# VHH binders against o26223, part 285

Target 1, 191 residues: o26223
Amino acid sequence: MKLLWTSQHIKVTVHIDGKVSKMDVLEAIKTRRSIRKYQDREVPEELIDKILDAAMCGPSAVDERPWHFIVVRNREMLEKIPEVHPYGAMVKDAPVAIIVCCDSSLEKIPGFWVQDCSIASQNILLAAHSLGLGAVWTGVYPLEDRVEGIRRLFSIPEHVIPFSVIPLGYPAENPGTRDLFDPDRIHLEKW
Below, E stands for the ipSAE of ESMFold2; O stands for the ipSAE of OpenDDE; V2 stands for 0.75 times the mean of E and O plus 0.25 times the DockQ between their complexes.

## First folded at step 19 (VHH)

Design X7 (framework vhh_7nfr_2; at its last look DockQ between E and O 0.77; V2 from the best seeds 0.00; counts 0 for: pae E 9.9 > 2, grease 24.3 > 24.2)
Fold by ESMFold2, look of step 19:
Structure X7 (fold): chain B 191 residues (1-191), chain A 120 residues (1-120)
Amino acid sequence: as target 1 above (191 residues)
Amino acid sequence: QVQLQESGGGLVQPGGSLRLSCAASGFTFSRYDMSWVRQAPGEGREWVSRITYGGKDTWYADSVKGRFTIARDNVKNTLYLLMDSLKSDDTAVYYCARDAYEYSSYFDYWGQGTQVTVSS
């Protein structure tokens, strides 16, 4: 019997098919952490494209897909975000941020756009993680001060609602994994 | 150096009103959410109210909702707590606190507190 991985046979080179597996989805979900420190390293546009593609793959209420995304790389603009978001200080240090917005004119079911944009935001976090990036969701909606501040800063129209600001970059910290499973939150058949 | 200085406490009858003030200095007050926290004798600290840096969003503990009003003046760098319909259960030292993060229970700077006593 041949042990392909422990033998010096050349057959292993024949199986290079040109497609490489990505991170397992359960692994991505379990190991993703909020990252607030970033390396001084640019994030290629190709990675942002992949992340936004993933964001748009999320389900939405009656397929309304109400989301819009603003990609912010301009240093001056990134540095202004903390002025209107007191818990977004790390945004000024990120090479790029994505602002997730709702276009209320696309809304088909009142109020479900929050769920829709939350799904898109979480997909951004998972996709970034799978690509070796770190990110964090900073809340904008429903806090009126933050919504108004971000809208003015980025010239967002009145019918468009900024939902979240997500800075991203190559991580400069490793918080480690956490065990968050809590059996007391699981109810069988009824509450 | 961050400083928070509370004032306006005192002795008041049940059903009475007080206005607490907190003078802030040593930081850009208009960039931070602020909270009031109280501590009754022999008890832990209890969060009372929070206001966002621009003053447009406010939250209250269930025990004070409808009776207390939080406000801020970003020109004067002052936080306020307007306390109406006071009860004996409101007797406590009241602290002005700066929110460090989006965690309501984590405050990086505190004042020395002002005593509110509600008794007949």
Scores: ipSAE 0.006, ipTM 0.370, lowest interface PAE 9.9, mean pLDDT 86
Fold by OpenDDE, look of step 19:
Structure X7 (fold): chain B 191 residues (1-191), chain A 120 residues (1-120)
Amino acid sequence: as target 1 above (191 residues)
Amino acid sequence: QVQLQESGGGLVQPGGSLRLSCAASGFTFSRYDMSWVRQAPGEGREWVSRITYGGKDTWYADSVKGRFTIARDNVKNTLYLLMDSLKSDDTAVYYCARDAYEYSSYFDYWGQGTQVTVSS
């Protein structure tokens, strides 16, 4: 197995036969980093479809699947997101962003939608990473200014709650990996 | 040029109240989260309070929770800190700061500060 560094500085395992190996799920989880710098390169629709497919594969409370996704490629709209998200400056530099939303009318058990949308958001990040893209989770909910800002900007109905904005692109940075394991956070049988 | 200018500090007795103001200029004030930070003599800088750009969400350090109120007027480009039930431990230079990062207590711009002294 030869390890190839792609032009994106992503470690890709290539089999001897020239086939690109898919990233292992644990590898994806452990090596994923927030990416806030992107290449001036478009993300193929096929990759976005795969990412969205992954986003919808997570569990949800009583299978309520309350999530909706807004795919944003319009340059003007991407440039406006930072106006309502002070820490979303990188969104304007991304070729695409996914806005994860909750349709409250689909919620069966109150409050679990946050978990559902979190799982969806995380799956987006992991899928993006496994596909050689960089992404970052920019939180919208529960901050009211951001929620309302995104809602207004994208004409999101009142019963739909924007949850996160996730810019995506080919990475133009390599933050490296971190070891975040903390045994002090593990309790056996009791606290 | 980004400018932040604090005012309203002074000498007050324990249990007293003050209202600090911060005049902002040189940037679109309404698009930035803002914080108050203070530094007591001989101590490091301590985050006090934060307010979102639209003013709908606020956070407070445990040391000031229930006593201080952060507010803003985006029309006047002004940040406020209402300080009630002041204690001697609140004595510090208070700085207005523009939030740069959400979770790192990183601020990209600061004012010169205003002195608050709580003493009997």
Scores: ipSAE 0.684, ipTM 0.864, lowest interface PAE 0.7, mean pLDDT 91
ESMFold2 (binder alone), look of step 19: mean pLDDT 86; pTM 0.879

Design X8 (framework vhh_7nfr_2; at its last look DockQ between E and O 0.01; V2 from the best seeds 0.00; counts 0 for: pae E 18.5 > 2, placed apart)
Fold by ESMFold2, look of step 19:
Parts: C-alpha cells; sequence; structure tokens
Structure X8 (fold): chain B 191 residues (1-191), chain A 118 residues (1-118)
C-alpha cells in the first residue's frame, strides 16, 4: 500500500478583495516559475533587503549559516557574467543579480554547505516571487569553469565558493502554473 | 490619495462584447503594473489579466485567454479590458487593481458589474 499525496483542486489564484493582500506561502511555492525575461525597470533596494532577509531565514546544518551574498547592479558586471557562465545569457538583461556564496571558514560539517546554500537560494526565489519579481537560479557550483570564472570576475577569495547566480527583476513573461505532483514518488514506510 | 474608478459594465448576451475602463488618479500611473480581477457571486476573487507599466507585456488567465485584451493609455491614466466572446462564466464584478511592492495589490476600485445572460 502506498500513501498517495494528491493535490486536488489546485487553484493558483491571487486573492484581491479590496484590501492589501500578502501572498500565501503555499501559493508562492506552487506558482513560482523560472523567469528569464525582465522589464526595463529598476528593483528598489528595499525589496532586495527583504529578499536577503528571507534568504538568511533558512535552516542550515548545525546552524552553521555559511552563506554570503553579492548584490550586482552594475551593467558592465552583469554583462560580463555570460562570459563565464554559458547558460547565463539572461543575466545581462536583468536589472540586478544575487550571487549566493559559501564561506568555507563557517562550515561546521564539511560538505553540507551545498544544502545550506540551496535552501538560501530557493528562499530568494520564493521571496522575489512574493514581492512581484521574477527570478531564476543559474547553477555555478559544482561546475569548476563556472566557479573559477565567477570567483575571478567578482574577486571572490579562495575560501569562498560561489554557488549560484540569481538574476531578478519585474517579470516580462508569465508562463502560468504546472501540475507536477507525481504520487509514484511517494513511498509509505519503506521504498 | 489613490483612486481607481471602473466603468463600462452591463448586461450582454453570450458571445457579446464589452469594454471596461478604469480611470486612475492620485499616483504616477505610468510607473505601475496594473491588473484586472473579478469576483463572481459566492466566489473568491480571480485574477484576470496584467499589463506592465509601459504596456509592452500582458498576461491572461487561461479562462479568458484569446477572448480578453488588456490595454492602457498612460497619457489619459486609463486601464482597459476589452472582452469578446463573453460566456455566462464571465458574470462577475470586475475590479481594477494597482500592483504592490510585496507581491500583492495595494489598491482597488469599487468595481463594475458584468452580467452575461440570454
Amino acid sequence: as target 1 above (191 residues)
Amino acid sequence: QVQLQESGGGLVQPGGSLRLSCAASGFTFSRWDMSWVRQAPGEGREWVSRITYGGKDTWYADSVKGRFTIARDNVKNTLYLLMDSLKSDDTAVYYCAKDAYEGSFDYWGQGTQVTVSS
């Protein structure tokens, strides 16, 4: 027997009833899509601050909190990222990008920083979405050419490991929601 | 003070057309993305369409895609919704909404009633 987790009546709806509304966390998770096209519109610093606050709320292995963030707004720097990231072409069109990094001097359990920085990166995506922004996670680690390229471009010290580059901005596309729930991935008590 | 005033609703037969307008004042209209949202009797509000501040990009709910067109006039500070091929399921109060910084709508109008009936 398997326990089936079905998501019936999934309705991706932003409820607006004549008052200021906040996005529900389940709605944010279910409706977030990778956004690779952005409006020619600046992102206020206050929104970036909220996003980074959310990023740092993630759990980490033994509370090691190994993350650091580089906020990139300079056009010349944004335009150089695709030179060291073959699939990061959309970054040049974003008003801002966040680079999620691990400071290895903060690790308490070797190797768990990948999970820690993945959690922070996903929180960035969700927080951006809840604030009306679109974002996409472009992978850096574990691809050595990308790690070294980003490290060189941003003068990142050797003990700091760039993990991901997340361009973000007001979205210029809306791909809609997907039904990705697969009950065959759910196992009861054992495999 | 932000003000949004919807108009253009009415009674129409299935397959008919309507144009909704939303007059905006009290803010710099051309700097904000705008949306249409509707609420049918006994239902929650349903997002219908969005347009970017410059008008270059638009989005539609699946239920209205191909039938509705959102537009804006940044000189007249007016948002529009052109509704074609109306169905009974489109019966609702339609609201004009200003997008918020926190991923929600800050302000909305009083709404305009659209009724699709034979």
Scores: ipSAE 0.000, ipTM 0.108, lowest interface PAE 18.5, mean pLDDT 85
Fold by OpenDDE, look of step 19:
Structure X8 (fold): chain B 191 residues (1-191), chain A 118 residues (1-118)
Amino acid sequence: as target 1 above (191 residues)
Amino acid sequence: QVQLQESGGGLVQPGGSLRLSCAASGFTFSRWDMSWVRQAPGEGREWVSRITYGGKDTWYADSVKGRFTIARDNVKNTLYLLMDSLKSDDTAVYYCAKDAYEGSFDYWGQGTQVTVSS
């Protein structure tokens, strides 16, 4: 009995009729992929608002909520990001990018801001995916050149640390799904 | 056209030192992270070291950590690898590599031979 693994192409039927089909959270997590190719299509502001709302819903250390977000739509600025971010080539092709930043003055416990901004960044990715958009996390921190490059480019004050650049758009690629479950990474009670 | 040209290789005794150089042209050198990769005879390519485009961050393979130093001069469009305390296991062709967007390398030099032998 050849178990034909029918690659169920989860056709995310983006119903054209404006009703964003509710994606289950586990589905969103499991089916999310990094998207680096985008359609020549604008992302509505309403979707960005939803994404940013989601970004701010994550926990933070002692509720410090140190995150700030720069929404970038200016073509010239998007095109400049790759100049200071070698792995950000796709940003120039995206209709919009979100730069996640940390205001260090809001940090209450040192070092946890990385976790806070990571959670925010991941929520951006998941929210984008659930809304039918593609996104990719391009790391800025902790690479000093990238941090400084983005800071200069966007006139970010010294006490604010750019953490990630996340281009977003309607996907022009479908990388498929991955099974990343690894039972060898699970330890019961002890290592 | 992107060009990477390694130099500085040679024969050296164990415990000796070499300085490799890579002359880069055909792209904006100062905008790209760069790496050294080596290939020993009969083995696959091994990543050795990486440096960010501005030179602020560096990484090393465990095998060379504490012995090798990667550096760059963006004015001269040159990548360097300072190799100290060389060992026989360091014998390889050393390649300068331009980092690509995907975390891989999109351009390589022709390589320079490093031979560590008594």
Scores: ipSAE 0.536, ipTM 0.811, lowest interface PAE 0.9, mean pLDDT 91
ESMFold2 (binder alone), look of step 19: mean pLDDT 84; pTM 0.846

## First folded at step 20 (VHH)

Design Y0 (framework vhh_7nfr_2; at its last look DockQ between E and O 0.54; V2 from the best seeds 0.00; counts 0 for: pae E 10.6 > 2)
Fold by ESMFold2, look of step 20:
Structure Y0 (fold): chain B 191 residues (1-191), chain A 122 residues (1-122)
Amino acid sequence: as target 1 above (191 residues)
Amino acid sequence: QVQLQESGGGLVQPGGSLRLSCAASGFTFSRYDMSWVRQAPGEGREWVSRITYGGKDTWYADSVKGRFTIARDNVKNTLYLLMDSLKSDDTAVYYCAKDAFEPSSPDSFDYWGQGTQVTVSS
């Protein structure tokens, strides 16, 4: 019972709203841009749920899954983030932000949580893009001033490490695509 | 408006030391990361060092690591660069800069002082 044709198979996934995703994964990766300008439009809770579901699909060191997410919609809190994260100024203009954190009590191998949370953060960016949203990763870890500031602002306990702040919303800009491939960065067999 | 004023440069022999200062005004100094940048004769500008707004994290270019120390005083709104073991390759105009080249900061808001000349010569 052999299939006689070779074809690109489009995955059909039933989402909470019943829609099927149409964006190819390579297209999403190549076309995602950091978006720092947002429409004055709320992001529905169900889209945030889908984004966080995608975040949790990432691999983690020995399946430790150390991540926690803080969803911030409160205007006053969003407006305070730039006070402790000076390069997160666009966060005050976003309808929502997600703070990616590591719960160190879930670590199974110390230090690999950075890779784990980086994977989750990138999945947030890609999922947001596939849903028609724009987002940007603003760095918190490993900058001690930013880690302490965000921890204090959101009452994050000492065993939990804020890793990134990701504002998102419907985009109000289109910076276009970039060609970033650099073959000089590729080394065969050794350095 | 944003104002940055460097001082403390001068002529120094190889192996010598200098302490640069940058007085900042026109913005809330303690909210921003700060950098030192230098420009040697006939060269483009080279990033030298960076410090976070609270002073807890610092970075240095490989060419100065172990010899230079960046510091800030958020009470006096002043950025410092302590330069030790100076070499002829350190001869340059030194600038302090706000917005330390983060990708989220547009170049149109990067501010530079007038610079202070450091000359290391036998």
Scores: ipSAE 0.000, ipTM 0.319, lowest interface PAE 10.6, mean pLDDT 84
Fold by OpenDDE, look of step 20:
Order: structure tokens, then C-alpha cells, then sequence
Structure Y0 (fold): chain B 191 residues (1-191), chain A 122 residues (1-122)
């Protein structure tokens, strides 16, 4: 049975009644794409709040929740990020970016903060997508120049590690969906 | 206009050393990661090494790891490749490549130099 992946046009039916139709979690995961082009449109604070709420709902090692978030809307700052972040050119075109950081002083056990911040970052992407926004994960850690660059730009303390920069906006592109399922990557009981 | 000009190539014996340079102009050199790429006769282009814009992080292909060192001088707008313990298999045209910042680029690099020939032969 060839599952005809009908290109369901995710009609983001912006229902007129302001109710952002929530897509289910599987749909969000499967249809999410990196979006690097944005409309000249502001993102409401309410949406950012929802995204940040989602970012904080992920698990963390021993519930350490080491993450901090810098919300950047200042145009000058957005334009400076690409100067220290290769492949971050799209940040200058986004109405807003979220910088995910780890406060090392919050770590209860060493080394899991990368996983924790990754989960937070992914939740940001999924939440953004489910809300009709586009986003892309631009990695900062573990590249020292990027880490230091972002630290300097935003006056981030030494004990706080910038992890990712995630620009967000209303999508100005539609890259389509991908089928990334690979049965060869699935092993039963043993390798 | 972006310009990359490689130099320092030549003929060396196996086990010898060579230092390549790449003079960059036409863009803010200190803002871009840079790479060396090589192409052997009859082969495709092979990534050799990369260095971040500030020079704090470097990567090497397995084939050159431990033998080659990438470096940069952002004041001089110059990229370097120090090649030690050269082997016959290192024979190639070596290109300086500028990393692309455009997220839609299918390639990691948006500009290349003309290349410099490195020949390792006894």
C-alpha cells in the first residue's frame, strides 16, 4: 500500500475569529520545516509567550531546567547577529529571535544541559510551527567564536552559555514537507 | 568584488612541508568562516579543512588530520594551510573557499579562488 502522501496543503486556515487553529503534535512534527524567509509582519507578544511556555515544558535532567531565553526584537541587534553567526543571515530579516541559553549555575549534574537546551529549542520550533510561524534553529554552541560573539553582543555572563539562536516570523516561503522515515535506521531488539 | 588568491603551492617530496596562503579581498574577511578544498586529478572536490571566523574552532578531513593546520590572520585578510608530512595522495589543486552565509545556498561555499597546485612526488 503506497501511502500516497497527498501534499496536504497545510491550509493554515487563519480562521477570521482569531483562534489560531492548533495542529496536533504529530502534524506539527511531521510538517515542520526550517523557515528562513519571513514576511514584513510583527509577531504578537502573545505568540512569543506561548512559544516560550512550550520551551519550558520539556524535560530536563533531574528537572534542572537550566534554560534562559533572550527575546530579541531590536532591529540593530538582529542585524548584528549575522556578524558573529555564520548561516544566521536570515536573523536580520526576522521580526524576532529567541536566544536559548544555559545557566550553568542551575545544573545539578554536569553535561546534560545540551540535551535540555536542545529540547527547549525543538519545542520552540514546534510551537512556532503550530502557531503558523516559521523558525529555524541556528546553532551557537559548541562553536567558541559563535558562543563568544553572542555573549558579547548581549552581555551574557560567563556562567551562562548561549546555545542557539532561533529567528521567528510569519513564513514567506513554503519549502513543502519531507518524508524522512528510514526503516533502515530501525533495529528490533538488537543492532 | 570578492577575490580569493591562493599561493604557496609547488613540488615537494613525500614527507615534506608546504605552506599555502590565501589573500582575501572584497568582503569582511573576519566575519566569515573559511575553508580549504582540494581537487586531485580525475577526482571530485574534497573538503580539507575549515576555520571559524575568529579562528577558535578548526576542523579537518580525516585524510589530513594531524598533518595539516589551518590558520588565519584577520588583520592581513589571509588564510593559511600548513601542510606537514605530505603524501603523494595530497597532490591536488588546493582552493581557498569562503563560507556562504545565505541559508538557501546548496553549497557551503559561495566563492573560490583559482587554486594553487600542490604536487607531492619523489
Amino acid sequence: as target 1 above (191 residues)
Amino acid sequence: QVQLQESGGGLVQPGGSLRLSCAASGFTFSRYDMSWVRQAPGEGREWVSRITYGGKDTWYADSVKGRFTIARDNVKNTLYLLMDSLKSDDTAVYYCAKDAFEPSSPDSFDYWGQGTQVTVSS
Scores: ipSAE 0.414, ipTM 0.765, lowest interface PAE 1.1, mean pLDDT 90
ESMFold2 (binder alone), look of step 20: mean pLDDT 80; pTM 0.810

Design Y1 (framework vhh_7nfr_2; at its last look DockQ between E and O 0.01; V2 from the best seeds 0.00; counts 0 for: pae E 16.6 > 2, placed apart)
Fold by OpenDDE, look of step 20:
Parts: C-alpha cells; structure tokens; sequence
Structure Y1 (fold): chain B 191 residues (1-191), chain A 122 residues (1-122)
C-alpha cells in the first residue's frame, strides 16, 4: 500500500473571524519550515506575547530557566544584525526578531543552558508556525564573532550570552513540507 | 562586482610551506565568512578551511588540521592560508570562496576566485 502522501495543501484558512485555528502540535512540528521571506506586514504584539509565552514553557535543566528574550522591531537594529550575522540576511526584511539569550547567573548546573535555549528557540519556531507566522532559527552561539557582534549591538552584559536570532513575520514563501523520517536512524534497544 | 584573486601558489617540496593570499573587492569583506576550497586533479571540490567575518572562529578539514592556518586582514581585505607540512595530497587548485549569505548549506559560496595552483612534489 503506497501511502500516497497527498500534498495536503495546508490551507491556512485564515478564518476571517479572527479565530486563529489551533494547529495540532504534531501538525505544527511536521509542517514547520524555515521561512526567510516575509510580507510587508506588522506582527501584532499579541502574537509575540503568545510566542514568548510558549518559549518559556519548555523544560530546562533543574528548572533553571536561564533564558531571556530581546524583541527587536526597530528597523535600524534589524538592518544591523546581518552585519554581525552572515546567515541572518533575512532579519533585515522581517518586521520583528527575537533574540534568545542565556543569563549565566541563572544557571544552576553549568552547560545545560544550550539545551534550554534550544528548547526555547524551537518553541518560538513552532508557536510562530502555529499562529500563521514564518520564522527561522539563525544560530549565534557558539560563534564568537556572532556572539560578540550581537552583544555589542544590543548592549548585552557579559554574563548574558546571545544564543539565537529568530526573525518572524507573515510568510511570503511556501517552501512546502518535507518528509524527514528516516527509519535508519532508529535503533531498537541497542545500536 | 565581487572579485576574489588568489595568489601565492607554487611548487614546493613535501614538508614545505606556502602562504596563499586572496585579495577581495566589490563587497564588504569584513561582513562575510570566508573559506578556502581546493580541487585536486580528477577530484571534486573539497572544503579546506573557514573563518568567520571577525576572524575569531576557524574550522579546518580533517585532512589539513594542525598543518594549515586560515587568517584574514579585514583592513586589507585579504584572506590568507598558511600551509605548513605540505604533502603530495595537498596538490590542488586552491580557491578563495565567499560565504553565501544564504543558510542553505555550510558549503554555500556565492563567489569564487580563479584559484591558485599548489603543487607538492619532490
């Protein structure tokens, strides 16, 4: 039985009635794509709040929750980010970006903050997608030039480490979905 | 127009050293990561080394680790590759490559130089 993966056109039915149709979590995970093109449209603050709420709902090592978030809407600042982040070119075209940071003073156990901030970053991506936005994870840490560049741009203190820059906006592209399932990466009981 | 011009290649004995240079123009050099890529005869292009725009982070192919050093001078708009302990297997055309501002692949380059020939032979 050839499971004909019918390219279900995720009709983002923008229901006119403002009810953001709740995307199933598995659907969000499976259909999320990196979006690097954005409409010339502002993202409502309410959506950013929801995204940030989601970002803070992830687990962290010993519940240390070391994350901080910088919400950037200033056009000049958005345009400067690519200067210190070569893979962040799309940030200049986004209406908003979230910079995920770690406050090292909040760490209870050293070294888990990368996982914690990764979880937060992924939740941002998933939440954005579920809300009809596009986003992309642009890595800052562990590249020192990027870390220091972002630090300088946003006057981030030394004990706080910028981790990722995530531009967000209404998508101006549809890259489609990918099937990334690889059974060869699954091992039962042992390698 | 973006231009990358490699120089410093030549014939060297095994164990010898070379210093490659790449003169960059037509873009803001200090904003881009840069790489060296080489192509041996009959082989595909092989990534050799990468350096971030500020020069603080560097990467090397396993084949050249401990022997090659990538560096840059953002004032001079120049990329360097210091090649020590050269081996016959290092024989290739070496290209300076500008990293693409596109996150599609770590091996994504939007511009290349013409290359400089490095020949390691006894």
Amino acid sequence: as target 1 above (191 residues)
Amino acid sequence: QVQLQESGGGLVQPGGSLRLSCAASGFTFSRYDMSWVRQAPGEGREWVSRITWGGKDTWYADSVKGRFTIARDNVKNTLYLLMDSLKSDDTAVYYCAKDAFEPSSPDSFDYWGQGTQVTVSS
Scores: ipSAE 0.343, ipTM 0.730, lowest interface PAE 1.5, mean pLDDT 90
Fold by ESMFold2, look of step 20:
Structure Y1 (fold): chain B 191 residues (1-191), chain A 122 residues (1-122)
Amino acid sequence: as target 1 above (191 residues)
Amino acid sequence: QVQLQESGGGLVQPGGSLRLSCAASGFTFSRYDMSWVRQAPGEGREWVSRITWGGKDTWYADSVKGRFTIARDNVKNTLYLLMDSLKSDDTAVYYCAKDAFEPSSPDSFDYWGQGTQVTVSS
């Protein structure tokens, strides 16, 4: 019942006039959808700053915080991403994209940077959603051709690993909410 | 320590104006969104207005839209609320609030001032 909190509220709660979108954290997690169509509308710099601030709030292995972010607004650069990322076609239509990277020189213990950058990437998606934006995670790592292509396109040095490309903007689609809860995936006390 | 000091309240007639100020110290003011929140006697706290850390975006509750203006001065570390066309329903203690994250409700703020009383009475 509480898991349906968002679906039980009238739309005035999520479209409160003149307010920043008020969204409970569970509502944000449950209602976030991948958005691949965007309005022709700029995303203010202050919203991107808030999203990146949220991205850096995630936990990391031994607090190593290996993440770096490239903010891409240049139209020509956005249009080139699909040339090296075959499933990133929607990036050309986004007003902005964020590239999440790992700086391997910041690793304190090997092998956890993927979890660290995954956490930062998910925080970007949730923060964007809470601000009324839509976003989608497009995978780069571990696909070698995508990693090399993105690294070359953005002059990323060899010790830095591009992990994901996240286009975002004001949404121009509404795919709706999905109920993906599956109790068969829950095991009490043991498998 | 984070400190927020509100001032500028008082007794005003319906249709009158007031300017509230909030002096901030103990944190980097320009890195945080700020809000005004109010509380009438016996009521819960109600969000009034919000401004982003750089001042480019502002939001208002429907009950105050068009009458109140939020502003900030990041050089003086001061938040303002300019209140025009005041009504009796605006009578409340007004609080300045620091947001640690994007606000979802008045109860999500980390720090509050002591408040300043605004009374609108004929």
Scores: ipSAE 0.000, ipTM 0.137, lowest interface PAE 16.6, mean pLDDT 83
ESMFold2 (binder alone), look of step 20: mean pLDDT 80; pTM 0.801

Design Y10 (framework vhh_7nfr_2; at its last look DockQ between E and O 0.02; V2 from the best seeds 0.00; counts 0 for: pae E 20.7 > 2, placed apart)
Fold by OpenDDE, look of step 20:
Structure Y10 (fold): chain B 191 residues (1-191), chain A 122 residues (1-122)
Amino acid sequence: as target 1 above (191 residues)
Amino acid sequence: QVQLQESGGGLVQPGGSLRLSCAASGFTFSRYDMSWVRQAPGEGREWVSRITYEGKDTWYADSVKGRFTIARDNVKNTLYLLMDSLKSDDTAVYYCAKDAFEPSSPDSFDYWGQGTQVTVSS
């Protein structure tokens, strides 16, 4: 295990097996950024599989695991997503997007699906980053126009709710790191 | 702080040659794979070439294979790109990129230089 210093004073623990290094989970979390520019390069299916595996590893309320995933590679469909998602312009430039959905029929407790799908979405972002991909969370739910737009575009049944659209690709930008720590958001024992 | 500084770009005629350099600092250069990436006007960034940290293995995009050569000097902390038989389609800003440590996807980058302009025109 080697500790590498990033230019941003982030300690990166790299496990090196020969030429292979693994990103530490804290490194992944701290260094992840929204990426909206992508290389003209395809993402291997193997990486998508790993990302989806990670997406399904998060906790869910009473283990309901209500999530479904639509993997979109079709260029025409990717280009149509910005038409129904005003903040999804970058999707047309991505080689692939994952749409995270909730199957309401799988809910055991009403309302927790938002948390469940959020966890899945965040795991997608972290996994993508750890695999050298850039991604961004474009919110769909709870905005009705986006929900219905994505629903119609992908023929999603009524009992399934599109939650997020996450374009993925090899990064063509480096936005740098941010310090998001805010001690004013920390309360000890009471508010 | 990680710094990557590209140089060597310019105007060249088709069939000409250029040598790009990238001066690296702020990290242990010899421990990281390095890549060249380029971006043509109005296009996305395209991966061009990669070299392992030891300089033992190299990879090239199909578009530049047989024409470009990536090399590195770990003593000088410098990455090179030798470009021969340049074509108009090679016109782009060329970036030096530090590869991130990724076991399953070695073509991830965590730092980029400012780039150097290469223009191939008659």
Scores: ipSAE 0.000, ipTM 0.217, lowest interface PAE 14.5, mean pLDDT 87
Fold by ESMFold2, look of step 20:
Structure Y10 (fold): chain B 191 residues (1-191), chain A 122 residues (1-122)
Amino acid sequence: as target 1 above (191 residues)
Amino acid sequence: QVQLQESGGGLVQPGGSLRLSCAASGFTFSRYDMSWVRQAPGEGREWVSRITYEGKDTWYADSVKGRFTIARDNVKNTLYLLMDSLKSDDTAVYYCAKDAFEPSSPDSFDYWGQGTQVTVSS
């Protein structure tokens, strides 16, 4: 529920709900971890909308924006994903998953849709983390058995390519942070 | 010239309420996210709350959630912080801050106001 008020000096919408906290972007990038265990809690549609808005903010090759998203909350469908995605077992335990897809009819130049959908997928992970949720990217493309299995399961047409399945929910684990900076991977001017 | 002018601070008893205001000028206020930050005596600046440029989304530090409400009026170029159930730990100078187009930590915000003192003491 939201409480709204207006005065002759202030026109505002006041949002009062559970905790929704914003995280600095560098902190979000550095502290995001793959989360594979989720609380038995619903994820509000409002949070999913914010995550998908963020997903669509990513750049794309020649602004082609080839992405489409399937939001999956149906328990039976979530439970079937491991049948076609053996390393996606945690998806059945998530309250919701987002399937990132490429619509090949939107591709303006060949071969860049993978980068485009990767950017959208990473934005989903970061946005979820900033909203107090945990998520993990489970790979679908380029593994053809997973691509066809997911396409069949969700009635995805032949010209649309499922790229990733991203289960998310309120986290039930805390893997901690990591120090992954490696200066030996940085090359100045040349290799 | 960007200007941010905070007001509404003062001395208040524990459990009391205050409303802080920040008048903004010298930039297109409605295009920027805005934050409140605070600095207690002898400490660094601490992020308190943030609101998006259109006022759609808000965030709060754990220390103030459920007690503080951030709001904005894009017609009057004014940012607000409604503070309820104040505690002695809330004693600080409060600043409004204009974020850069790309977000950064509170220590690297582009511009700060002069601040307004909030003192919670019996």
Scores: ipSAE 0.000, ipTM 0.084, lowest interface PAE 20.7, mean pLDDT 82
ESMFold2 (binder alone), look of step 20: mean pLDDT 79; pTM 0.800

